# VHH binders against TLD domain-containing protein 2 (Tldc2), part 5

Target 1, 198 residues: TLD domain-containing protein 2 (Tldc2), of Mus musculus (Mouse) (a2acg1)
Amino acid sequence: MEDTLSGEEGEEEEEEEPAPAPAPQDPVEPQLTEASQVLGASEIKQLSLHLPPRVTGHPWSLVFCTSRDGFSLRRLYRQMEGHSGPVLLLLRDQDGQMFGAFSSSAIRLSKGFYGTGETFLFSFSPQLKVFKWTGHNSFFVKGDLDSLMMGSGSGQFGLWLDGDLYHGGSYPCATFNNEVLARREQFCIKELEAWVLS

## First folded at step 12 (VHH)

Design r01 (from q03 with I34M)
Fold by ESMFold2, look of step 12:
Structure r01 (fold): chain B 198 residues (1-198), chain A 119 residues (1-119)
Amino acid sequence: as target 1 above (198 residues)
Amino acid sequence: EVQLLESGGGEVQPGGSLRLSCAASGFTFSDYEMHWYRQAPGKQREWVSTIYSGGSTNYAESVKGRFTISRDNAKNTLYLQMSSLRAEDTAVYYCAVDEYSGSTWTDYWGQGTLVTVKP
């Protein structure tokens, strides 16, 4: 199971018994290259606590957003060229629900599922819920020309996005044992952002 | 070689109409979604509209209800019908396509056509 919470060591050296390690810079305070239009500062901070330790200290770089780049999965794939990941997908739907996914690897066309168990789904309702790998399968991410899928099992996807990046769906799946991420199983996207965290 | 050529820009009064065209060649036009973008002076380029290969469409909120994207697959031509034009629609308009070939994505853009809506 992935847990991004890390400890902070900042105590002064006057504590005799433990020898302090240098305090992490800001291990739970992500640095975004731009403001997110999906999540506010509080949500970003909450979500960052669940990210894998290897992304700590790296800025989040906005690679794609629908309002700037357009509602197009193919456009997202184009903007992902040259990036290896990890990637954070942040969505806000037309009902105002905020949810998305962390992918261990860049979003790309693929013949089958790829990624690692660092991958997870999340939702705010309004309390953050993080749905981490169950270990039941390895169906993390699959990219087709006209759909993007994250998490699978029993013929349904944890998060499914149409090639128009406007229509999407969410169902419970074996990979993450997730709840439906949006208010309903089918949703329409108001804004989608893809951030590279490396 | 993929080529895109916009035309139909010009000056117009507020409330007026223009029709932009984008002549496309060098790829199987009907298989690709096509986009319009615009860039106003001093601002970053922004998405305006997309028409998907199946004919469905989507629009930026700022133009919805006023602009209509369409395509003619027999003529390899993309269109943008602009109505109820406003001063804030003044921009260079670009058509664009993303092609997947040789296991890589490449974006192609026209050189743009200027639309000026007189204040």
Scores: ipSAE 0.811, ipTM 0.925, lowest interface PAE 0.9, mean pLDDT 89
Fold by OpenDDE, look of step 14:
Structure r01 (fold): chain B 198 residues (1-198), chain A 119 residues (1-119)
Amino acid sequence: as target 1 above (198 residues)
Amino acid sequence: EVQLLESGGGEVQPGGSLRLSCAASGFTFSDYEMHWYRQAPGKQREWVSTIYSGGSTNYAESVKGRFTISRDNAKNTLYLQMSSLRAEDTAVYYCAVDEYSGSTWTDYWGQGTLVTVKP
C-alpha cells in the first residue's frame, strides 16, 4: 500500500509588486496668455512650484502691464475690476532685479489689509527666494489711491508701490520675514505685470 | 456724463510736429491723472504718456524726448505735443481717464484722432 504522498505544491502567490507609484506628474508648466516681459521660462517654472495648489493648472492671464497700460496704480485697479482671483505681481526694477508678490485675491482699494496666508513675496537674487506668511500678523495687502502695500511691520512694508507705479520700496517685515526684494530698499520700476490666476 | 474728445490729428511728414488736444467734461479734470494711448494699424493699443494730478509726467520709451504731455486745468484740456515724428508714430491716438465713483472704477475713452506720418 504505497501511500502516494501527493505533495501539494503550494502555489506561491506571487505578491504583485505594488505598481510603482505614478511618477510625480511633472509640474504642469503654467500657460500664459502672452509672454512675460519680466520673467523668463525658467523663472516662471520655478515660481509656479510655490503657488497654492488651488491655482495649479490655471492659466495666467495678463490683466495689467505698465508697458501697455501705463504707469498708473489707478489703471491697475480699473483693470482688476471684474476679477476676483489671485494675482501674481511681477516687477523688474531699473537695476534689472526681478521680484514680486502673490496675492490670494484681486488687487483693489481697501480701508484695511486684506488677503490670506497664501499671500507671499518673492525675489530672484539670482536664485528664487520665497517669503511666506509667518503667522505674526495679517497685514497682507492694502491698496489706496496713492499706494499699494504688501506685508507690514514696524512702520515698514515688505513691498510698497507708489500711485504712479514709478517708485517702490522693500523692507523686512513681520508679515513675511522677507529680505529686501530689490538690490536696494528703494527702487524705480521698469516694468510691472499683474497676472490673474483663475 | 464723462466725455473726452480728441482733436489735432492729421497727416504730417517725418520729422514734423503735431499737437493733439483732448477736451474733457463731466468730471473734476484737475483731480485726475490723464493718459494718452495709441493704436497703430494691426497692432495692440499701447500707452504713450501720463500726466498725474500733481503735474508730474511719464512717457513710453518710444516717445521719450519727442513727445510732451501737458494739461490746462482751467480749460479742462489735455495736450500732447509731438515732435520729430516718425512713420512708426502713425496711429489713432486716444485720451483716457479712470474714474472711481467710491465703489467702482470706470474707464473713459475718446473716439480718437488719427495721426499719419508719411513722406
Scores: ipSAE 0.916, ipTM 0.963, lowest interface PAE 0.5, mean pLDDT 94

Design r04 (from q03 with S30D)
Fold by OpenDDE, look of step 12:
Order: structure tokens, then sequence, then C-alpha cells
Structure r04 (fold): chain B 198 residues (1-198), chain A 119 residues (1-119)
């Protein structure tokens, strides 16, 4: 009685090699509604890599610029009405220094600071430096009729703009632990752009 | 009701001068920032000049040294003195103000006045 041991050849389930993780999609270059007078294509590409994922691939719409709309913080607030989306502020000072801020929401008048930890400051000196929220405080953005303030600590602002959008200041602050964004702590604005990313 | 009315436009030769006026009603200029804008045919509207509430002024680079913004508070009238006019200054000129009500921004614009600089 020859017990024919039928060797059940176990079908080795070929573990399907997990499909290669989709190649990191080349960061989609932002589409601008018009050309920036502050940043070039290289700077835009670099800055876009630091934007929150929720705005990645969104077009940049120019809502305000000083050359078109005038040197007026009031005019900037008026132009921001109807927008709720994040805002990129781009500045070029009289020394040719490029810097700015990302706001998690529209720029507006406020009694206190508003925004979220997505807010950041940046400067091109000449390499891009990004200054993200430290978690120390929540003094992100505040706007009144006479000034716009971003980041605060010890009575100083990471970015401060006057009501005429001509004079500004930048100091290290606890909110962002930033360096001075311009070549000097006090600067004069040559051009300011506000882009909505929605 | 806030109203702005521009006047003083016309035809002028290159190198000539013109004075625009913007008469305001329904508000007083004393506490307002007031702007001049212009729109050339087939171009976007552009900022020309601002007089701030404190009386300081600013100008677009294209008009700096040639144009002068001023106001007469007693007449509630804004002025733009234009000198050394060029063909590229041809446009409809507008005055504008932004008002905040405590909750909402409103902008007010005039109908504009046409300036034509031609030989």
Amino acid sequence: as target 1 above (198 residues)
Amino acid sequence: EVQLLESGGGEVQPGGSLRLSCAASGFTFDDYEIHWYRQAPGKQREWVSTIYSGGSTNYAESVKGRFTISRDNAKNTLYLQMSSLRAEDTAVYYCAVDEYSGSTWTDYWGQGTLVTVKP
C-alpha cells in the first residue's frame, strides 16, 4: 500500500511588489493671473515649495499692488473684501531686497491678532529663508487703519507696514524667530503685491 | 450720498499744462485719503497720485516731478496740476476715496474726465 504523498505544491503567492510610490509629482509651478513685479520665476518656484499643501496647485490672483492701486493700506483692505483665502504679500524695498509674508487668511482690519500656524515670513538674501511659526505665541496678523503687523514679541514686529505702505520695519520676534527681513530694520517700500491663493 | 465729480479735462499739446478738479459731496475731505487714477485706451487703470489725511502726498514714478496733487478743504475739492504733459498721459482721469463704515469698505469713484495730449 504505497501511500502516494501528493505533494501539494504550495503556490507561492507572488507578493505583488507594491506599485512604486508614484514619483513625487514635480511640484506644480504656480499659475499667476499676471506677472509679478517683485518676484521672478525662480523665486516663485522656490517660495511655492514652502506653501501649505492646501494651496498647492491653486492659482495666484493679484488682488492688490502699489503700482496699480496706489500706496494705501486702506485700498489694500478694500481690495481684500470678497476674499477669504490665504494671501501672499510680496515686497521689494528701495534697496531691491525681496521679502514678504504668507497669511493663512485674507488681510483685514482686526481688533486683535488673527491667523493660524500656517502663517510665515520669508526673505531672499539672496537665498530664500523661511521663518515658520515657533509655537511661542499666536500673534500672526493684525491690521488697523494705520498699520499692518505680522509676528510680535517684546514690542517688536516681524513685519510692520505703515498706513501709506511706504515705510516698514522688520525685527526678530518670538512668533517666527525671524531675522530682519530687509537689509535694515527700517525700510522704504518700492513695490508691494498681495496675491490670493484660492 | 457720496459723490465725486471730475472736471478740467480737454485737449492739450505735448509740453502743455492742465488742471483737473474733483468736487466731492456727501463727505468732507479732512479725514480722507484721496486718489487720482487714470485709464488709457486699451490699458488697465493705474494709480497716479494720493493725498493722505495728514496732507502728505505720493506719486507714481511716471508722473513724479510733473504732477501735483492738492486739496481745498473749504471747497471740498481735490486738484491735479499736470505739467510737461506727454502723449502717454492721454487717459480718462478718475478721483476715488475708500470709506470704512465700521463693518464694510466702500469705494467711491467719479465718472472721470478725459485728457488728450496730441500735437
Scores: ipSAE 0.916, ipTM 0.962, lowest interface PAE 0.5, mean pLDDT 94
Fold by ESMFold2, look of step 12:
Structure r04 (fold): chain B 198 residues (1-198), chain A 119 residues (1-119)
Amino acid sequence: as target 1 above (198 residues)
Amino acid sequence: EVQLLESGGGEVQPGGSLRLSCAASGFTFDDYEIHWYRQAPGKQREWVSTIYSGGSTNYAESVKGRFTISRDNAKNTLYLQMSSLRAEDTAVYYCAVDEYSGSTWTDYWGQGTLVTVKP
C-alpha cells in the first residue's frame, strides 16, 4: 500500500503504475452469530456506524435474550458471568419501539456507576438517534440486584430496567441529554437482547 | 446445597393436561424467583415461565394462556399447570434458580421431567 505523507512539503507519494490505489473500504458490516429478534439488518447496520472502533471486526455474540433465557435481570447477570467486553442492549417494547444502549463493558452488579464515555443510548423512531456522553457527569451504568440503570442526573435515569426485565423507564438525563427512548416514560419490554461485541 | 427435583411428567394426548412439580431445598424459597424451562430433542433449552418472589408471573408467548405457574412457599414447591397440550410441548421440563454469592452468580437446575404429547 502506498502512503501519502502530507503537511511536510513534498512527501506525497502516488503510484503511477500498476499498484492500484486502495478503493475506499466498504463499511465493515457487523457479523451476528444469530439473527436479532429486535433489530433488522438495516437497523443493525445503521447502529454499527456509531460503535467505537475497538469493536470493529468482532462478531456480535448473543449472550442473553428474554424469550429464550427468561424475563429476569438476575438471569442476565448470570449469563454475563465471564464476559468483560462491551455490550449492546437491544430492546423492543410492547408498543413496537426499538431502543437501547451500548455499554463500554459487561453488565454486572456494581456498588456505583461504572463505564466510560463510549457508552451511549439510542432509539429508532423510526430514524436512529444516538445520545452520546455530554461530559456533564460519569454516571454510565449501575447494576443493582433488582434494577439496572444507565445514565443519570437529578434523580432520573436515561434507561431504567426492573429486575423482572419487563417493566422499565426512560427519562432525559444529564449523562446523555437523551430524549425519552420509548413512546412514554414507562414501558413494558417485549424482547430484550444482550450482545457481547468482543 | 441448593437442590431441585421435578416430577409429574408423562405421556398425554393432544389437548390434555399435566401438572408438574418442582421440590426445592437448600435456600430460602420465598425469597427467590424460580423458573421453568424446557428442552425438546435437538433444540436449545428455552424459557417457559417465571414466578417472582412477590408472586407476580410471566410466560413465554408460546405457552401464555395455556400454562399457569404457581408456588407453595409452605411446601417449598413450584408448580406448572399445563393445559391444551400440543405436540410442540413435548420436552424435558426443568426448574431453575439463580443465586449470587461470593461475587459470583450460580445457576441451579433440576434433572428434569419428561413430557410427551402423543402425535
Scores: ipSAE 0.826, ipTM 0.929, lowest interface PAE 0.7, mean pLDDT 89

## First folded at step 14 (VHH)

Design t01 (from k06 with T97V)
Fold by OpenDDE, look of step 14:
Structure t01 (fold): chain B 198 residues (1-198), chain A 119 residues (1-119)
Amino acid sequence: as target 1 above (198 residues)
Amino acid sequence: EVQLLESGGGEVQPGGSLRLSCAASGFTFSDYEISWYRQAPGKQREWVSTIYSGGSTNYAESVKGRFTISRDNAKNTLYLQMSSLRAEDTAVYYCAVDEYSGDTWTDYWGQGTLVTVKP
């Protein structure tokens, strides 16, 4: 009575190696409607990584620039008419410093501050520094006929621009806990661009 | 109704001078900033100069030191004195103003005046 021990070869379930995590999608380089006179490709790529996910992949449309449209806050407001989307303000001062702001909505005249916690300030000094909302206050963006203000605290603004878009100022403020965005607290504007991201 | 009417364009030799005028009506001229723009053939429109309500002025780098913007509030007239004219200054020149109604912004433009700088 030969007991044929049928060796049950246990089928080793080949553990399917978990499919390699999809390679981090190379950050989609933003498409600009035209070349920036303020930022180069490297700065654009760096800044795009800090934009809200909701604008990722959206084209950047140049709505205003001082070289084309003139040094006028009023003209900026006029050009913003018909836009509701977020805005990237890019500045180059007379010292060649590049800095600016992201607004969660279009730039407009307002009786008070508006915007959301997506608003931030930034500066290339020379590395990109991004100053996000601290949660201390909601003084994001305010516009009147004589000035545009972004961030506020203790009577200072994180970014301030005059009605002529010629003079500006930058101070630490509670809204963003920012450093001075330019090399100096007060600066003269060489170029300003407003891009709508929608 | 806001109206802007440019005049004074013409043909001029390189190094010559020309004075443009923009007659304005339909708004309080003295309370507004007003600007010159130009558009060369096959190029985009570009800003040339602005005179602000307070009388300060600004100029594009390409015209700085050669062009002078001024205004006569009594005549509701904007001027652009152009000197040392170059072939690259050939364009249609426009006067423009932005008005806020309390609710919306409106831009107003003239029909433009042609400046041709050629030998």
Scores: ipSAE 0.918, ipTM 0.965, lowest interface PAE 0.5, mean pLDDT 94
Fold by ESMFold2, look of step 15:
Structure t01 (fold): chain B 198 residues (1-198), chain A 119 residues (1-119)
Amino acid sequence: as target 1 above (198 residues)
Amino acid sequence: EVQLLESGGGEVQPGGSLRLSCAASGFTFSDYEISWYRQAPGKQREWVSTIYSGGSTNYAESVKGRFTISRDNAKNTLYLQMSSLRAEDTAVYYCAVDEYSGDTWTDYWGQGTLVTVKP
């Protein structure tokens, strides 16, 4: 198995909590309920600046990760039960690239696309790039039994994940005018995390 | 009603082997991916391996090359062949499946089977 996340704990340098009263002058820094195995403290802080205001002050709660819960989209859907979102998907692939998506709503099975224009894709290469909604279509998230898709247009997906949560793909798409999120269009996942920000 | 029953646990010496079984009922076994998990004393439950309905497999890094997951769809049985066992493999082992029914996901677990690798 290509999963090496066992024993990778402690690579992150978590930021301290915001100071008590008087309140700090800086934007509210995110508080994670546990350490991420995908992003370090610097990446988390950078990404948090792009999140919609409605998540400010809410902790990030880890509801799923592949090393603990398994490489299974069905298990991801199961762990999403009872959550409304929003959700931050953080991925690290076998090439060490970090990327993912913010979903305005929980990840779930759906008959068609759902979500809102708060949804975006992102990548670190190593500089953070955020790909916001273009307004050209509303193809934000679609959950099938054996695939998860975010962003679409002209037969391509901005981020596509197989039911095994090991294989995935990324193409530029009309929804986000994104670049390929990984080093190449097809990638293998080393770790995927789903965080609920509500 | 979905039911899962693990068996085959026991005590072994380091370097030894065991085969675990998981008898399944109450669902169309061949249509489902099914997984092994384990929980060591005082630790959080962790994923070990999955076999998908098409027969492909995946493994946690800590067991890759030592454990082999398999299924017999005619007998509705999942297996885990464990070899080169180490003290760190001591845990209760569970099989699990996720089912979508009535617009909700439900996870089903067996009662577990204890594997002890003697020091």
Scores: ipSAE 0.842, ipTM 0.935, lowest interface PAE 0.7, mean pLDDT 89

Design t02 (from k06 with D103K)
Fold by ESMFold2, fold request of step 18:
Structure t02 (fold): chain B 198 residues (1-198), chain A 119 residues (1-119)
Amino acid sequence: as target 1 above (198 residues)
Amino acid sequence: EVQLLESGGGEVQPGGSLRLSCAASGFTFSDYEISWYRQAPGKQREWVSTIYSGGSTNYAESVKGRFTISRDNAKNTLYLQMSSLRAEDTAVYYCATDEYSGKTWTDYWGQGTLVTVKP
């Protein structure tokens, strides 16, 4: 028999003392306002584990998809009007590859790059890879009238989308040290969705 | 004042053809992409086709090969030539565009024109 009053908490060898206390809350399953046509339930769950803590518990609201709203960057910007973000862009290309980006802020026209280091790129090939901010620059998101860029360095973009939201490109870039997100540097979009997580 | 006005809707037999027009005014038509959308009763509005300011086009899978979008910049008019029509093409058809002004996006829609493809 041992002395239970002195140092007993430190004597529980198989149970490491909790720190910090209290224990973490249970994860909140993401709530989507409608089904995604890009990602299935398994992919959504995997991706949700990498989202920043501030979006936990917020429903995902579909604000744009190409089959409903059209293959148009201008239409995407219009549908983003009134939303502050953050935004999850989900893409499926004509080769069936799934990839995209999480933007800390809404997608909008801008004079320069904006956003924060919460921004990341991702791909499924078929294993999820998440490419987070390297800290080398702050070139997160830039919206032009006829192109959208996420991640930059040396004149190439981690993710680039044409104004027609059909043609796009992906190159390794200093912002995220990403791999090419699709099978090739140039891709054609089959479906694009924008979800607001706030 | 931006205005869009569709016309050309009506009843048609399966397999038939119809041409829709969208008259535009109040903006520099050639600088804008313009799109057709449709909404069947009880369904969400869906995209049909877009013609971009440079003249390229894109189409929803459900209408590829059957519908042709075009524009006449001299007349500020958008067209949708519809062929091989099917019952599932029955809908109100809208033209629409988006404008950026004053750091705000605004969408403009026509009133719609009804296309009914008879059984």
Scores: ipSAE 0.807, ipTM 0.921, lowest interface PAE 0.9, mean pLDDT 88
Fold by ESMFold2, fold request of step 18:
Structure t02 (fold): chain B 198 residues (1-198), chain A 119 residues (1-119)
Amino acid sequence: as target 1 above (198 residues)
Amino acid sequence: EVQLLESGGGEVQPGGSLRLSCAASGFTFSDYEISWYRQAPGKQREWVSTIYSGGSTNYAESVKGRFTISRDNAKNTLYLQMSSLRAEDTAVYYCATDEYSGKTWTDYWGQGTLVTVKP
């Protein structure tokens, strides 16, 4: 399988004090304004290591969740009003699978695809896999009134969400060279959260 | 101007039933999804159920099998049939929808109707 969450790293060098080698930097633990119902602390920590440096130190603010705000893409767009910064979408499906996306910018209605190569898809099964931009196209995020799409190529989407935020799909796509994010190509959402990281 | 007006709240015994209505005006009702929310004293408002423009429905886990959402597009009215009511269902119930102007989103909420489930 082509899931490559991270490359292998060699054993860390033990250094004597006289050399001015860079000390390991303690990563700032993500500060969530409230508890996630999708990811636990371990998953949040793992995922945070893959986020771009520009979000480091910013709290994660929950701007939308389906249990509070409703299973509605229109409601998600409404709650995103006034936000422009990067967003984490965290999903748990009815099979208990956890997956989602990091978007370089806020989720919105759009005429075409937008975003940057910072955008990625991810899954836990239970091992974290992160699917980063391949460079083959720039089809990162597209928001329609009745669907949200992330990653594309040849009419299939890496992550596809229906307007009811209950039905969704995931297919391998050229943008991310991803695996299917759920157990099957079609899934039903149990909980979706949108977090702003700015 | 968009208006949403809830009615049908009241006091009910545990295990009882109640039907809420939401009269809508000022928009093309059949084109919109519409939802019920509730807010218990001292708690944050939470989602209860949505009916989509195509007629499909979804429910919060806490109300599945007890509540039924429906709509009558000819009467521009949304309903919530509640049964097997419990103390934790005591709340002010709101209907709400979202409108896109072509540039911005606006949400519309009714003033609410109180449901009290007696001890």
Scores: ipSAE 0.808, ipTM 0.924, lowest interface PAE 0.9, mean pLDDT 89
Fold by OpenDDE, look of step 14:
Structure t02 (fold): chain B 198 residues (1-198), chain A 119 residues (1-119)
Amino acid sequence: as target 1 above (198 residues)
Amino acid sequence: EVQLLESGGGEVQPGGSLRLSCAASGFTFSDYEISWYRQAPGKQREWVSTIYSGGSTNYAESVKGRFTISRDNAKNTLYLQMSSLRAEDTAVYYCATDEYSGKTWTDYWGQGTLVTVKP
């Protein structure tokens, strides 16, 4: 009576190696409608990583620049009127410092501050520093005929531009807890660009 | 109705001078900033100069020291005195202003005046 021990070869379930996590999609380089006179490709790539997810992959459309449209806040407002989307303001001052702001919505005249917590300030000094909303106040963006203001606290603005877009100022403010965006608290504007991201 | 009418364009030799005028009507001229723009053949329009309501002025780097913007509020007229003209200054020159109605912005442009700088 030969007991044929049927060896049950246990089928080793090949643990399917978990499919390699999809390679982090290389951050989609933003498509600009034209070349920036303020930022280079490297700075654009760095800054794009800090933009809200909702604008990721959106083209950057140049709506205003001082070289084309002139040094005029009024002209900036006029050019913005057809847009509702978020805006990237890029500045180069006379010292060659690059800095600016992201606005969650179009730049416009307002009686008070507007915008959302997506608004931020930034500076290349020389590395990119991004100053996000602190939650302390909601003084994001305010525009009148004489000035554009971004961030506020203790009577100072994180970024302030005059009506002629010629002079500006940057101070630490409670809205963004920013450093001075330029090399100096007061600066002269060499170039300003406004890009709509929609 | 706001109207802007440029004049004074023409042909001039390199190193020459020309004075452009922009006659304005239909708004309080003194209360507005007003600007010169130019567009060369096959190029984008570029800003040239602005005179602000307070009388301050600004210029594109390409024209700084050669061009002078001024205004006569009594005549509702903007001027651009151009000196040391170069071939690269060849363009149609436009006068423009922006008006806010309290609700919407409107930009006003003239028809332009041609400046040709050639030997």
Scores: ipSAE 0.918, ipTM 0.964, lowest interface PAE 0.5, mean pLDDT 94
Fold by ESMFold2, last read:
Structure t02 (fold): chain B 198 residues (1-198), chain A 119 residues (1-119)
Amino acid sequence: as target 1 above (198 residues)
Amino acid sequence: EVQLLESGGGEVQPGGSLRLSCAASGFTFSDYEISWYRQAPGKQREWVSTIYSGGSTNYAESVKGRFTISRDNAKNTLYLQMSSLRAEDTAVYYCATDEYSGKTWTDYWGQGTLVTVKP
């Protein structure tokens, strides 16, 4: 057969493209620096779908767990020193219920409430429920020497932890319009983990 | 300067008992929660027990019913009474506390005391 390999190339119009938008919620599974004693792989994957995109690609680093560090809120605050990234609190109570919170910023002592509307509460019963900011108030996180609170309104807290990190409570609150996170309003912690996602 | 010094470790037969002490200085002992931790060779340090400033206590599940934490504020001394000792209790035991001062948290640890439970 006859081979001729020539062609006239037309001039393409080059058009400046707008900056590409990142793909929303690319499938990136979280990388944990060690195994969680609270959530299994399935629960971790389900929860990760609700995290803000800014944590995607960052490993989850275990900063605190009660079996290693002890049942002590003061110890939790100490282990938070030097961390600025968002924090995921994972709890398993003595009834086997799994629940917790995502905090937009590190857990610390504070005079008043701090944080942003990225903060949310969650529970598995056994279905994952995520309770995001309602916009009714901005009472996200407050850290006292002897208590940690997340979500508030009308004298009740969405998640409340005592200084001993053993006793805690959960009530519906205006910040998240959450259900009670555990089986009952008062609970005792079996394991608590704090992960930084930065 | 905050100082913590453990003592009372030693060798013991299975089922035996030991009492550990932690002498504290450089802070108002009665205002602090204080904890015992342990680390077996080649293992991660783990929490054993805490006594809170109000006098309540908590224990790791592995030691409940066998270990008792207590404090003597007059002597600035923390104790861990260990009974029914098992081979898995072999470890270096540390006392530790956390202080908040100058808007910064600081942790203080003793040097540790070795407990060996014979096989």
Scores: ipSAE 0.811, ipTM 0.922, lowest interface PAE 0.9, mean pLDDT 88
Fold by OpenDDE, fold request of step 18:
Structure t02 (fold): chain B 198 residues (1-198), chain A 119 residues (1-119)
Amino acid sequence: as target 1 above (198 residues)
Amino acid sequence: EVQLLESGGGEVQPGGSLRLSCAASGFTFSDYEISWYRQAPGKQREWVSTIYSGGSTNYAESVKGRFTISRDNAKNTLYLQMSSLRAEDTAVYYCATDEYSGKTWTDYWGQGTLVTVKP
């Protein structure tokens, strides 16, 4: 009695090759409520890659621009009323240099510095340079009636704007370890835009 | 209460001149920056000029060299002298200022005055 061992050919379950991880969705180009007068599509795309994940895919809403709203820090503060979301400040100076800052929250009057480590400075010279928080201090954003300040160290600011939003300065600071954002330490503003990302 | 009242608008020919006034009340006029804006038909409002509390001024590129902003603090009046007027200057002109109450910002606007530049 030859016990025919019927070899159960184990059906090799073809391990379904895990469906190729969906190609990293091309970073969704930010939707702007209107065209920027400071940055082009290429610069916007580049800058969007450096935004915090929590605002990725959020529309950019133009809350303030100097061409529409005037050269006024007071007007900027007024326009920021009702917004709590992060703000992208885009600047073009009289030399045509493009630079700016990302604020983790709305721009406002403050008695001291506020914000979080998501705050950063940037410059296009001509390549995008991003200057992130170093951890040395928490001097992110401060606003008074006469000036807006971002980053601080040794009595200088990474980005400083006067109350008229016409004169500014940029110096290396401990907060961001930034280079001068403009071609010169002192600059005149041609255009400033404030975008809320909510 | 803060009030702003524009006047001096009218019809002018290209190359002509016009002087706008904005009478202000209800705040310390000398301590505030105050601005002119304009809105052309079917266009967005645009900034024209600002005079700051210190007396410095700034102008939109489109009006630079043609418009002059000034103020008379004794009369609480803002002025815009417009010269070499162009068809593109046709708009309702507004004066505006911003006040901070210590808690919130408020913007104040006049009703506007119409400037029409046509042949």
Scores: ipSAE 0.926, ipTM 0.968, lowest interface PAE 0.4, mean pLDDT 94

